VH-VL binders against Late embryogenesis abundant protein 31 (RAB28). Designs and how they scored, part 13

Target 1, 262 residues: Late embryogenesis abundant protein 31 (RAB28), of Arabidopsis thaliana (Mouse-ear cress) (q9lj97)
Amino acid sequence: MSQEEQPKRPQEPVTYGDVFEVSGELADKPIAPEDANMMQAAETRVFGHTQKGGAAAVMQSAATANKRGGFVHPGDTTDLAAERGVTVAQTDVPGARVTTEFVGGQVVGQYVEPRPVATAAAMEAEVVGLSLQSAITIGEALEATVQTAGNKPVDQSDAAAIQAAEVRACGTNVIAPGGIAASAQSAANHNATIDRDEDKIKLIDVLAGATGKLAADKAVTRQDAEGVVSAELRNNPNLSTHPGGVAASITAAARLNERADI
Below, E stands for the ipSAE of ESMFold2; O stands for the ipSAE of OpenDDE; V2 stands for 0.75 times the mean of E and O plus 0.25 times the DockQ between their complexes.

## First folded at step 4 (VH-VL)

Design C01 (from m09 with light chain R33N; framework fv_masavibart; at its last look DockQ between E and O 0.34; V2 from the best seeds 0.00; counts 0 for: pae E 5.6 > 2)
Fold by ESMFold2-Fast, scan of step 4:
Structure C01 (fold): chain C 262 residues (1-262), chain A 119 residues (1-119), chain B 110 residues (1-110)
Amino acid sequence: as target 1 above (262 residues)
Amino acid sequence: QVQLVESGGGVVQPGRSLRLSCAASGFTFSNYAMYWVRQAPGKGLEWVAVISYDGSNTYYADSVKGRFTISRDNSKNTLYLQMNSLRTEDTAVYYCARHSRWGTYMDVWGQGTLVTVSS
Amino acid sequence: QSALTQPASVSGSPGQSITISCTGTSSDVGGYNYVSWYQQHPGKAPKLMIYEVSNRPSGVSNRFSGSKSGNTASLTISGLQSEDEADYYCSSYAGSNNYVFGGGTKLTVL
């Protein structure tokens, strides 16, 4: 029969690495139906609908193809999605809300939305375009957190975000002994033993003078922001970033630097 | 600790010139845009001028355009305001202030220096 | 010649809440989310209290809050204390790297 000459199912699975810029073990995994369902639910919760051409739509298409090909079964999840989750996080920055989508701790989508004022993003772009601003560095973004969240008690999510920021600033995988990340980890561990918030070590105690405390510094990039957001999110019990916190400051810096480069 | 210290104020006669300085410490001065803001005795705040981080762009209030010049020396961590053709209405405490690193607001202020323009 | 309109004075008793308005146009307060508020005690430099309409810098009491509706921004101080007695100024970005201030409001704590 002629129909026996037509492929009735895909020859190879659609993996995460085929459709997203992800690395490591996740990149080689076939996209599973429950991964896609979790992302669709997360997008609907956050946006009120599934984003057209977004991560959930891509994942649903891939999972459907993989089911037809016999590579995955209904109800299947990838090991990394089951272990580390499928998450959507929102970070409020000047002029915009940044929404980042994660599978297994890796970014699969990022969206920038205007804040409640319709022209907020355009106003932000105008200010950057007026050439008053220099490129914002990682150290400067950390110092800026003092203005927005300086009185926040340091917790493990803050310490993880600060560590991610330091390793990205210095280009190393090891934090400096006695450096800002080590100080933040110490503060978070100390604060875990303290009952009253007023007695806890605050972000200002760690981040004041951050630019001078880093061994090296650099202009903040989108990739830097994604790494810091991921670190803060992964170490927060509510799987969210703190408004005005470390991830928010790094994200704001990345957005302003990115627009200046356009 | 971040600090701004103004100097150069004094008593001058109408039509003369005066140069104000603002010494910055405790931060990377060359990364920040800087403002001059003034306040006449018993009156409110008035924006005077702003200068970009590298000194390449300057903007002025209409009341001082053509008479005042904002400048900076990043090697000395110092901001300047050259005031020419002074008028009695220029009598004020002059503050330098630091521009925020994103958005647009004045996050750090100096103590101010008094300029009195009188005969 | 203040570009932004504030009441000349407001007063309240300790523990009370007060609100200071700041009215501009669609080219400043209404056009941007770049409204800041500054507190000034007699003989002292201004201190940033609120930036970008509603954000507080580290070290500023949560009794201070900011909001905006159309061309009018507002500063609200709850649980009024004697040390709140000061002059309060609003400021807004006005486009093209221009900046404007309100005329200032003297807060008296009765």
Scores: ipSAE 0.145, ipTM 0.543, lowest interface PAE 3.7, mean pLDDT 85
Fold by OpenDDE, look of step 8:
Structure C01 (fold): chain C 262 residues (1-262), chain A 119 residues (1-119), chain B 110 residues (1-110)
Amino acid sequence: as target 1 above (262 residues)
Amino acid sequence: QVQLVESGGGVVQPGRSLRLSCAASGFTFSNYAMYWVRQAPGKGLEWVAVISYDGSNTYYADSVKGRFTISRDNSKNTLYLQMNSLRTEDTAVYYCARHSRWGTYMDVWGQGTLVTVSS
Amino acid sequence: QSALTQPASVSGSPGQSITISCTGTSSDVGGYNYVSWYQQHPGKAPKLMIYEVSNRPSGVSNRFSGSKSGNTASLTISGLQSEDEADYYCSSYAGSNNYVFGGGTKLTVL
């Protein structure tokens, strides 16, 4: 009679902070069944199905564990999820579609879908089309980031990327007082002391009007993109670039310029 | 705020000439390719012409080729369409539109100016 | 240049999904991924809704989506609302720095 070892009841609830990179009050909240259900519904609405290994699946697993542990009950919802909602949003950026999943206003998942590869004919058309315009500048790429990630709280990785971009745009390693890089760093430092994301300084606050804030500007090159990507990665604990973020925007600009042979 | 404002429309007789202008504001005009698109009353949109950011390259629809000239003055943030040998079929609302920096599409449009060619 | 082929009109009830087709050739819709969709309300300028087949500009509702198969592009509007009632035009790059528009589709919300 093999004593089926009853799975040991979890001693502690699975919280949002255990499974997602969230902060503040949400991080300490046990994941509730209704939160997971809301995410499932949101994913289904956007994708037509729940994502394998996505936020909904993770939340369901956590909620199930929490139920087994007696930490949550059927029908429970986190106050933050109830008040601020669980949402899935899609944004199209140059070269990709970014899907972001939110619980109570904090990001719990992000997916990047690359644009379809253009046919040779499409590539030729792109080159011809791009020849109609001037090369995309670093300032323009930074401004474009506002459209794709403007509501993202500024963190150290963003600040590093912005600094790298400014340095390359201006051709100097000196951080100008009151420049975009300095502002970004200040924002990142400030945000580190703030618990609530809604109270944090956002990329839009720093990068809006970036073309006018730079002392100098230049066309984005591959080397510029590599430098900015490297800066963002080095300063991100996850060693990843933010979809639609600073490095992504600069990279997109570089690619476009290269195709135009500019 | 990014804006395009067309002007110069009016009523003209066939065979006459008319010059349209499009004033751009809120962006670095000299970086962008620009388009003219027209729409006959009660009809669809028709591409007319495109000009490169520096004015070095121009392309036209067959329907206007040899009669229309697209140009620009970047110092004045202004796009132009010189229309010669006007025909009744040229009657339309003429829109200026901006080429996006990020792809091959028109991301900003003016409100249009009406050109009426009638005897 | 021959206009891309669109249905003259489509209709749907609030909350429904509708699809508008745009059929071209291998020299335009089928040849490039530069299909755009524009919305135009009466007496207003066109507004960009979709670019490069399936991308949405900032500020455009996620109810709007685009796709392409072969020489036919499609605009889908889900959760139809009264404000969606407008004319819709597809456009495509047609090579050699030429562009072509569709004939337009009038969408009526019933």
Scores: ipSAE 0.653, ipTM 0.836, lowest interface PAE 0.7, mean pLDDT 91
Fold by ESMFold2, look of step 8:
Structure C01 (fold): chain C 262 residues (1-262), chain A 119 residues (1-119), chain B 110 residues (1-110)
Amino acid sequence: as target 1 above (262 residues)
Amino acid sequence: QVQLVESGGGVVQPGRSLRLSCAASGFTFSNYAMYWVRQAPGKGLEWVAVISYDGSNTYYADSVKGRFTISRDNSKNTLYLQMNSLRTEDTAVYYCARHSRWGTYMDVWGQGTLVTVSS
Amino acid sequence: QSALTQPASVSGSPGQSITISCTGTSSDVGGYNYVSWYQQHPGKAPKLMIYEVSNRPSGVSNRFSGSKSGNTASLTISGLQSEDEADYYCSSYAGSNNYVFGGGTKLTVL
C-alpha cells in the first residue's frame, strides 16, 4: 500500500482519502508528519515495531511527499488527528485476533489473524471453562464481526446475514424500524449506488453496539448459524461466505456454545 | 473503561469474619465468571475462588474451602467474598479478577484490598 | 510450595533476551493449553501478558512470547528494557475447576 517516493514537487497534496478508505472531512486532509509519528508510536507500542507496509509506513511516505511539496511543515498535525486521536487497538475474539488502526475515529488499517478457537487437547477444559461463562448471544457474535471485518463495505450478502441473525434473535419475522437489519439493508442499498469503496458505509457503522440495538437476544445455536450461513451464501454472487464476516462470527459462536453443552 | 474496584479490607483478629466487595463497571458483568486471588505480603499470587456468570457454580482453593464463600449480585454488578474463621495466614492483598470471555485466564484485575489478620 | 515451579529470579542486560520457565505436571501445564503469564510491578496489580500458552492480549508488546514443551511453559522477553523489571507469574488450569499459580520470578534488568 506504500507508494514510491513522490516527485520532488507533487502537484497536489496526498490526502487521507487518496490512500485510505475514509470519508468526510478527514478524506480531504493532507497527511501530516505528526499524524505519521503518532501512528508509528502506536504501532510500536502494540507490535514492538512499525508494520512493514502498514498504516504508519504509508502515512510516513505521504507526509514526506507533502512536506517536499510544501503542503505541510515539520511538526504539523491534522486537526482531526489531534482532536480525535491516532490509535492502534487489538482485540481477541473467538477464532481471531484483530488489530484495527484509527485516525480521527476512522479505520485506516485492519489486520485479522485467524486463531483456532480451541485445541483438541484442551477440549475437556474448554467445556468446563465455557460452563462458567454465559452462552454467546447473537448480538455478541454480530459485534465480534466489527473486530474481524469492520472495514468491509456493507453489501447485500451482509444485509441478508444480519437480517437472518436479527430475526432469529427476536423470534419474529417483523423487522424493527431502526434495528440493525434495517440499517444494514439501507447501507447495502446506499452502497450499491457508490462507486468508490472508501465512500461506502462499513460493517462497523451498522454492527457497533448490536447487543444494545436488538429488541431481543438469545444464545447462538447450530441451527442459527446454518440459517445465517445460508442467507449469506445465497446473497453473494460468488455463492460463498466472507472470511471473518457475519456468518463466520455466528458460526464461531455456535461452535463455542456447542462445546459448552454437556 | 473496564474497571474492578475492591473494598472491605481492614485489620481483624483471628477467628473473626470479613466481607470483601468488588464493584464492576464498563462491561456486562453478568456474562463473566469472576475470581478472587490473594497475595500475602512479600509472597506470590494464590488463587482463592471462582464463581460462574450466574452464580450457580463456585469453586475454591483447598486452603479456604469451608471458610470462604464467593458470591455475586448481578443486579448490582458486585462480586463478594465472605471470609469466616480468619487466620493469620489469610493476611494478604485480595484481588478480584475477571474470567476471560473465551477461555480460562484472568484478563482484568482490580487494584486489591488489604486484609490483615493479627492480634 | 507453589503447584507450578518457577525460578526465584532471572536477570539480563538491556537488549538481550531472557526466558522464564514454569514447570507443572501432566495434570495442568502438560494436560491443558490454558497457561497464562502475568507481570506485576511493585505495588501494582498483575497484568495479563500471555494467555493460552502463546497468545498476547491487546496492548502487550510482541517482545513477549510464550511457548510450551511437555510439562514446561516458557515466557520469553526479547529486547529487554528497564521497565520489564518486575515479578512474573505463570498460571494454569489444573482440572476439576482448579487453578494454580507459579511461585513467581523476579526479573532484574542490569
Scores: ipSAE 0.054, ipTM 0.520, lowest interface PAE 5.6, mean pLDDT 82
ESMFold2 (binder alone), look of step 8: mean pLDDT 93; pTM 0.933

Design C04 (from m09 with light chain R33N N55D; framework fv_masavibart; at its last look DockQ between E and O 0.15; V2 from the best seeds 0.00; counts 0 for: pae E 15.1 > 2, placed apart)
Fold by ESMFold2, look of step 8:
Structure C04 (fold): chain C 262 residues (1-262), chain A 119 residues (1-119), chain B 110 residues (1-110)
Amino acid sequence: as target 1 above (262 residues)
Amino acid sequence: QVQLVESGGGVVQPGRSLRLSCAASGFTFSNYAMYWVRQAPGKGLEWVAVISYDGSNTYYADSVKGRFTISRDNSKNTLYLQMNSLRTEDTAVYYCARHSRWGTYMDVWGQGTLVTVSS
Amino acid sequence: QSALTQPASVSGSPGQSITISCTGTSSDVGGYNYVSWYQQHPGKAPKLMIYEVSDRPSGVSNRFSGSKSGNTASLTISGLQSEDEADYYCSSYAGSNNYVFGGGTKLTVL
């Protein structure tokens, strides 16, 4: 009776959400050619070359597919990459360097490598360092956040993440007056009344010297990282973690400690 | 305060054994690699041994390898040096020291314990 | 066994600057940036003054500075004071799971 015609289904664009663990507006955006060029430049700036298998390579492949499908043009960039930027940041921790790659303020890649030493590549410094390394503590991971997000205004998600970290370091389920969690909560409350970011209290103001401010400290575990990530995620209106922030630094430390142990 | 306190030194005859202890306080001992360093009377510093934070790796100077054993008990915050087959040239003040978290240097030292090996 | 070479002694007057050298090889001082300097007063434990060639720990005066060129590291003490009179040791990571000290330098403040 009636003929069966199925509508043509166009090839769908490759979005950031298809390729990376990102959320919100970015997850739905097609990966654009200029986004990939920006990441390639950022990787070259940090490493002196483009990383094989890094975020730039993935983005270039996706952008090429999107061009072939007609979803983007060679000069296109996404709004979020143009406005919020594309960056590659490195954080040095005991025995390792953590590299985090960002698009639009969200993590698209994170890599760990042995801490660079000023020695020839043929030397066995990495092996000695791995066999003699001290474990990274919660306090040290909090201090590492100063290097990667120290100028970020403190918000409620930061305060929640810092509280989760301090509770785990000190073994108490209460906010101690005068602790770093108390300072972070006070800063977050204060900042909620401030209009200009320049006038807000920043993460460096709370986290500098965290190792000395904690009543006790311990090596970061995977369970610690999961708790801190959960606290940061659930207390961010965007339901995401901050790039280079508290949860990211704790997670990097946990991964480094696991690699050194086993 | 961060503190390292050595004990167990004394006067012994050649060929005998002695066990040194180093008690740590004021920091999380199990997060740090530890050293023994010695200094013969009127002489300079000499590295003796190092042990990783969990005890899984140990390394020794050639002059003591096979005779000395470094170990640790993280539940007691204590570092040990077992010294066997002692010789007169082992006479020294023995220091324990804490490995830095940021490289291969010694950021905290104990006051030392004297070992004298003589007839 | 390889040791780092330091002058046996050095002297200076209050207010002067002095430099203590520490010469090794391409397998230690020249091959790694893990050179440190320790100060030791008689009867006391050594104290870390410089690490990673040129960095100062908290509480160490900026009168103490470190550098290296090739296989030789240097400790410079400016504005010499009577309390600087002590023995000074350099040290370096030497590869092959080895850590070496210099023979020490006695600094006399005249």
Scores: ipSAE 0.000, ipTM 0.404, lowest interface PAE 15.1, mean pLDDT 80
Fold by OpenDDE, look of step 8:
Order: C-alpha cells, then sequence, then structure tokens
Structure C04 (fold): chain C 262 residues (1-262), chain A 119 residues (1-119), chain B 110 residues (1-110)
C-alpha cells in the first residue's frame, strides 16, 4: 500500500513578488483566484486565447497553490486588483507591437511582437516614403516613448538610456542641470525610495516635450541606438531593454533613418 | 495640441483659380511631409498631392496634374494648394493631412474646406 | 488611379464582429505593407484607425484590427458598438509616392 505522500502544504503563500517583478504593496499580496480569472479574461479579450506561460497562467498556478495552502479562498480578489483592475493593453511602436499586462497598475507581463518583414518592394516604398520627411531626431524618439511607455515608472535603466540619448543629441558628456538626463536620474533615485508604483515618477513626466528640453538635437544614427541600448542594458538587472522604452524608440528611429539613407 | 486648419474654400466658376491654405500648429511643421486629400459631396476620399518636408519634392494625382500646385512655407507653418483651371469635378471638401514620422500613413487631418466649382 | 474595391455597405448588431474588405492589385495592397484604414463620421474629418496593415494608433480601441492576404486587406471590428457606425476607407501606397483610397464602406449598426 504505497502511502501516496500527500503533497506538503505550502508553508507560505505565493505572492505577486514571488512570480512577477512588482514592488510595493502588491508584491506582498498573495495571488487570489479572481485576480487570475480577471487576467485570463483580459488575455482572452486581447489575444483571443490565454498565453502559454503568460501572466494569466502563472497567476492561476499561484492561486491554485494558495488555495491548497488555505491562504486564499475561492472568490477572493486582491484589493489592488479590485480597485485598479487587471488589464491587458496593446501599443504599436515602430517595428513592433507591445502588449503589456497590468495588475493594480503594475506591469506583470510584457510581450513584443515584431512587425512582419517588409518585402523588397515594401522596403523600396518605405525608402521612397521616408525621403519625403526629415530624419527622425533623438528628441522625437524620446517623445515617442511617451506614447508606448509613458506610464512606466522611471528606473535606473531608463535614466541611463535617457542620459545616453541626451549626450548623443548634444554632443557633450556634460549633463546639463535641469536637462532630461538630470531629471530622469532624479526621478529614478526618488522612485527607489517609493514603495507604491502609483506614487512614482513616470516616463511621461520626464520625456514629455523632450524635443524642446534638449539643448541640441540630431538625427538618430545606428551608433546612437547602440549606445542607448548599451546604457539601458548595463543598468538593467535583467539585462534587457524595455519594450517600447527609450532604447527601443531610439532603435526604431535609427532603423527608419537608415532606410531613408538619411 | 497638434492641429491642421484649412481655409480658402468657396464658390468659383469653371476655369477660375483658387488657393487653399492649411495652417499647422502644435508640431514642428518643417519636419513633416504633407498631403492634400479631397472628398466630393457624397463620395469617397481621393488623394490629391504630397509635398516633402522641405518642399523639394512634389507628387500629384493624375486627375490634378498640371492644374494644381502643392507648396509650403515652413516659416509660416502653412501648406498651400494652388488650383488652376478648375472643373466642376473638382468640387469637394479639401483636407490637409500630415504624414506620420513613423510610417507611410496620414496621422493627423484637418476639418477640411469646401470648394464648389459651378457655372 | 483606380480606387481600391470596398463593399458599399456592411451591417451588424451590437456585440457582433464585422469585416470590411479592401481589394487592390499587386501594385498597391499586394505590393506593399502600407495599408491604412480611416473612420469618418458624418460631417467629420477622417480618423486613422489602422496603419501598416495591422498597427493601431494610440487611443484606438483594440476592437479594431487589420490584416492582409494577397491583394486584399481587411478591417475587423469586434464587439460592435453604436459609435462604430461610420464610413470606413482603406488606403494604400501605390508606388512612386502615389496613394490610392478605397471607395469607402458604410457601416450600419442595427
Amino acid sequence: as target 1 above (262 residues)
Amino acid sequence: QVQLVESGGGVVQPGRSLRLSCAASGFTFSNYAMYWVRQAPGKGLEWVAVISYDGSNTYYADSVKGRFTISRDNSKNTLYLQMNSLRTEDTAVYYCARHSRWGTYMDVWGQGTLVTVSS
Amino acid sequence: QSALTQPASVSGSPGQSITISCTGTSSDVGGYNYVSWYQQHPGKAPKLMIYEVSDRPSGVSNRFSGSKSGNTASLTISGLQSEDEADYYCSSYAGSNNYVFGGGTKLTVL
């Protein structure tokens, strides 16, 4: 009679902080079944199905574990999820579609889908079309970031990327007092002392009107993009660039400019 | 706020000329290619012309080629459409539209100005 | 330049999904990935809804989606709402810095 070892009851609940890169009050909250259900519904609405290995799946697993442990009950929801919602949003950026998943206003998942590779004919058309406009500047790319990642709290990786962008735009390594780079760094430092993401300074607060905030501006080059990407990566513990973030926007601009032979 | 405002529309006789203007605000006008698009009453949209950001290149629909001239004054943030030898079929609401910086599409539109060509 | 071919009208009930087709040639819709869709309410200017076949501008509902197969692009509107009642125009780059519009489709929400 093989004593089926009853799966040991988890001693601690699975929290959002255990499975996602979240901070503040949410990080300590056990994942509740209704939270997972809301995410599942949101994913299904946006993708037509739940994503394999996505936030909904992870949340379901965690919630199930929490139920088994007696930490949550069927029908439970996290107050933050109940108050602020569980949402999935899609944003198109040059060269990609970014899908972001939120619990209580914090990012718990992000997906980047590359744009289909243009046919040779499409590339030619793009070149011709791009010849109609001036080269995209670093300032313009930074402003574009507001559209794709404006609600993201500023962190050290963002600040580094913004600094790299400003330096390249202005052609000087000197950080101007009151410039975008200085503001970003201040924001990042401030945010590190804040527990709640909702109270943190966001990219929109720094990058709105970036073209007017730069002492000088220039067309984005591949080298500029590489520099900004490198700065963001070096200052990100995950060694990744944020989809639709500063480095991504600069990279997109660089690609467009290259195609235009600008 | 990004805005385009068309003006200069009115009633004219066939064979006459009319000049339309489009005033741009809220963005760096000189960086953007601009379009004219028209819509006859009760009909669909028709592309008319495009001009490069610096005015160095212009392209026209066959229907207006040789009669219409698209131009711009970047110092005044203004787009123009000179329409000569007007025909009854030129009767339409004329829209100015901005070319997006990020792709080949028209991302901002004015409210349009009506041009009526009638004998 | 011949206009892209759209159905003159489509209709659907609230909550339903509808699709509007836009058929061109290998020189426009089929040749490039520069298909755009515009929504126009009566007496209003066109509004960009989809660009580059399937991309959505910020602020446009995710109920709007675009696709393309061969020389035919499609706009799909899911969860149809009364506010979606409008004219819809497709557009495509047609080479040599020329653009072409579709004839337009009137969407009626029943």
Scores: ipSAE 0.627, ipTM 0.828, lowest interface PAE 0.8, mean pLDDT 91
Fold by ESMFold2-Fast, scan of step 4:
Structure C04 (fold): chain C 262 residues (1-262), chain A 119 residues (1-119), chain B 110 residues (1-110)
Amino acid sequence: as target 1 above (262 residues)
Amino acid sequence: QVQLVESGGGVVQPGRSLRLSCAASGFTFSNYAMYWVRQAPGKGLEWVAVISYDGSNTYYADSVKGRFTISRDNSKNTLYLQMNSLRTEDTAVYYCARHSRWGTYMDVWGQGTLVTVSS
Amino acid sequence: QSALTQPASVSGSPGQSITISCTGTSSDVGGYNYVSWYQQHPGKAPKLMIYEVSDRPSGVSNRFSGSKSGNTASLTISGLQSEDEADYYCSSYAGSNNYVFGGGTKLTVL
């Protein structure tokens, strides 16, 4: 790992908001050493190495400065990182693999990896050059999940993610009776009583035609993705998202919408 | 059912103008970029123009730049191609096509409308 | 004249495999993974067969496959059938929201 500039001893702590585009309580928190260690472990798991100049490197540098300044101690973990995790989610979209890094449910890094036969520079130029489409909606992202994980049996993690998506799409705190989230919850509860996977209700059974089944829809934002990812992670025993699942599709949509400045 | 229907083709003299229309149905037209593609009789396909979802950005093939204008009316689910200073080499079947939602390819095509530029 | 080079014609017998090449430059086929292939029967509109080099739309037979090496993309049709007889066009993104087509290849099933 290398750094472009030597660590400077700060008079004030380096907070998440100082180095990342984050909001709320997390933005005011000093970056803690264990948060940085968790991100480094997550990046190594996903990429096989720590990304040079990535979130883990930034967090390690900030945590070191904060320790030197006496603002944090070895082994300290930010409350939001401990409660909601430090996680990395991946999703595949046509032409690219999108990897998003989270602390406490908020995005601190995103990487677009081209298909195996394309260069990273060509993919970055291509994504920037293709701002012809409108913002991708929550309903459209849910429908896209059918292509990547349609045959997955619905579990509580999926149901939680779908509920978060519906609530955000409709701007309410409750799900619609007989709506897509209610159907997902019903499917997950039913599947918990079934032993054979072939007898379980699948994501395609719930998400097909999602755009037409939602009472309202909206363009996917980074905050929408954070909420959906948090819901899926919180309801999964392994604290992970399913590759190509609901959280992955919503995250890809948010990333594409941000690249288009929408 | 997703459908695109072109209209407005016909016989026109060199130097004149013609306006083509493409009526879209079965999808949220305002969310999609749209193309015009042409094919001269017995020849291959040639990209003509593309327009963004809201009409704010347009791009043209060099062969038509400055003569053709692509536009759209999202309230009417209709795409247009205004063709000025027509030349005999503009004779072709003109197709409208929908830009893919998730990438960069033409996923739905109309049946085409024939434009003949002849004296 | 077209920006991308395809053979004017190819032929094969039923049950055999045929490959159609599409050669461009590093500014189109070689620079992006945005190659698509279209099938056109006489008097009909084009139909999308392959997108983003190798992906198939729903309803397109797995006998159709796409690949790319450097500046050349290829469409391969295995288990050739009489209904495959048509014109085939490649297309590629060319940067700055510009698009190019190949000259087309007439496939004859003998």
Scores: ipSAE 0.196, ipTM 0.581, lowest interface PAE 3.7, mean pLDDT 85
ESMFold2 (binder alone), look of step 8: mean pLDDT 93; pTM 0.935

Design C05 (from m09 with light chain R33D E52D N55D; framework fv_masavibart)
Fold by ESMFold2-Fast, scan of step 4:
Structure C05 (fold): chain C 262 residues (1-262), chain A 119 residues (1-119), chain B 110 residues (1-110)
Amino acid sequence: as target 1 above (262 residues)
Amino acid sequence: QVQLVESGGGVVQPGRSLRLSCAASGFTFSNYAMYWVRQAPGKGLEWVAVISYDGSNTYYADSVKGRFTISRDNSKNTLYLQMNSLRTEDTAVYYCARHSRWGTYMDVWGQGTLVTVSS
Amino acid sequence: QSALTQPASVSGSPGQSITISCTGTSSDVGGYDYVSWYQQHPGKAPKLMIYDVSDRPSGVSNRFSGSKSGNTASLTISGLQSEDEADYYCSSYAGSNNYVFGGGTKLTVL
């Protein structure tokens, strides 16, 4: 029999840093088969299926390549995944559900999805439910971001979005000294000098208790959302907003409040 | 720390009145609708009433409609339940609970206050 | 009698999975995606475990999951632990700003 040439093995392992925007020790680790299995199980538990284009699919592909290359073996688990876990968390923000996926405490995936309206009865319940609750405020939308992106290191785009939110909430042309925008800017500047992700200041450190830290607050409008989205986009090198971030939370709040208007 | 603390429970005779209070702290009380839920000894949970964020809209279970009044004072961060024409079947632990901001569920609960209606 | 029907009791061994059903009508569980589940330990206040049929609040273990089919919602607890022993209540929106609860299910971890 003739022997076909075997496909060549990868020369280097596929690491977390090759496929995800992660830092520190995790970034240099080859993705292991059990890490991928844990994520797939977590996605199935939360979504009822493996999310298309999600972290589980990426991790399974990488782990398969790493097994072929001899860098990992079946049953292997990355130490950071074993110690800190592989988790999927769902959080409600105004008008949307945000799902965040973690490996070793670092974000590897986020999904923002509007809540489906299934029936006429469900639509009636939503309309009636709005009469029980006040309009969602800028401070409340900022606090909601803590649930969806609380462990995200603060960067310049976050700081810009938070500044736009504070200015709009207070109706002034300047940010408050020692306020949340000033804190976010300081955090972003500090984080630019830090090498390890775990040592960086996180969004939760800035936004926790935002309603109490703002000098004034107001119901989120469409115009407020446009200003915050614009600020985040202009200050992000990729010209995108972070899923589950400040702009996403403010936009969701504006949409829900708009329904209550008419 | 988000907290709800009920008070005002006690022993009362049938046909009399009693007023319960629920003190809220750690969140902006005026932005949330609030519930009263009760639990008779050894029995399950039963919804009693709900009140809108500003107190302008109230809704009641049929079993208490016309006898109980839910109200609130946002300046004091306090929820109330005025219970009139009390019956022995109103005997229960009464919980206040916070209406979710993003939906229609009860996300924070108080410890409860016991109301005993007996002759 | 409670508006929503739950089994009075359910039991399982540590590490196993159990499911608790909650059956209503098309005017509550079947008509809305507003089903929540609450855990109550003896002498304690209820704690929210699941909302909007299948969502978990921050801090609730991923061992707890919810689902719904027609007029029946279900709570599933995987990897049973002794701390899970408690009463579990379902609740549903019932239209016109009215709310209903199930009769409760006592979970025993053998």
Scores: ipSAE 0.163, ipTM 0.565, lowest interface PAE 4.3, mean pLDDT 85

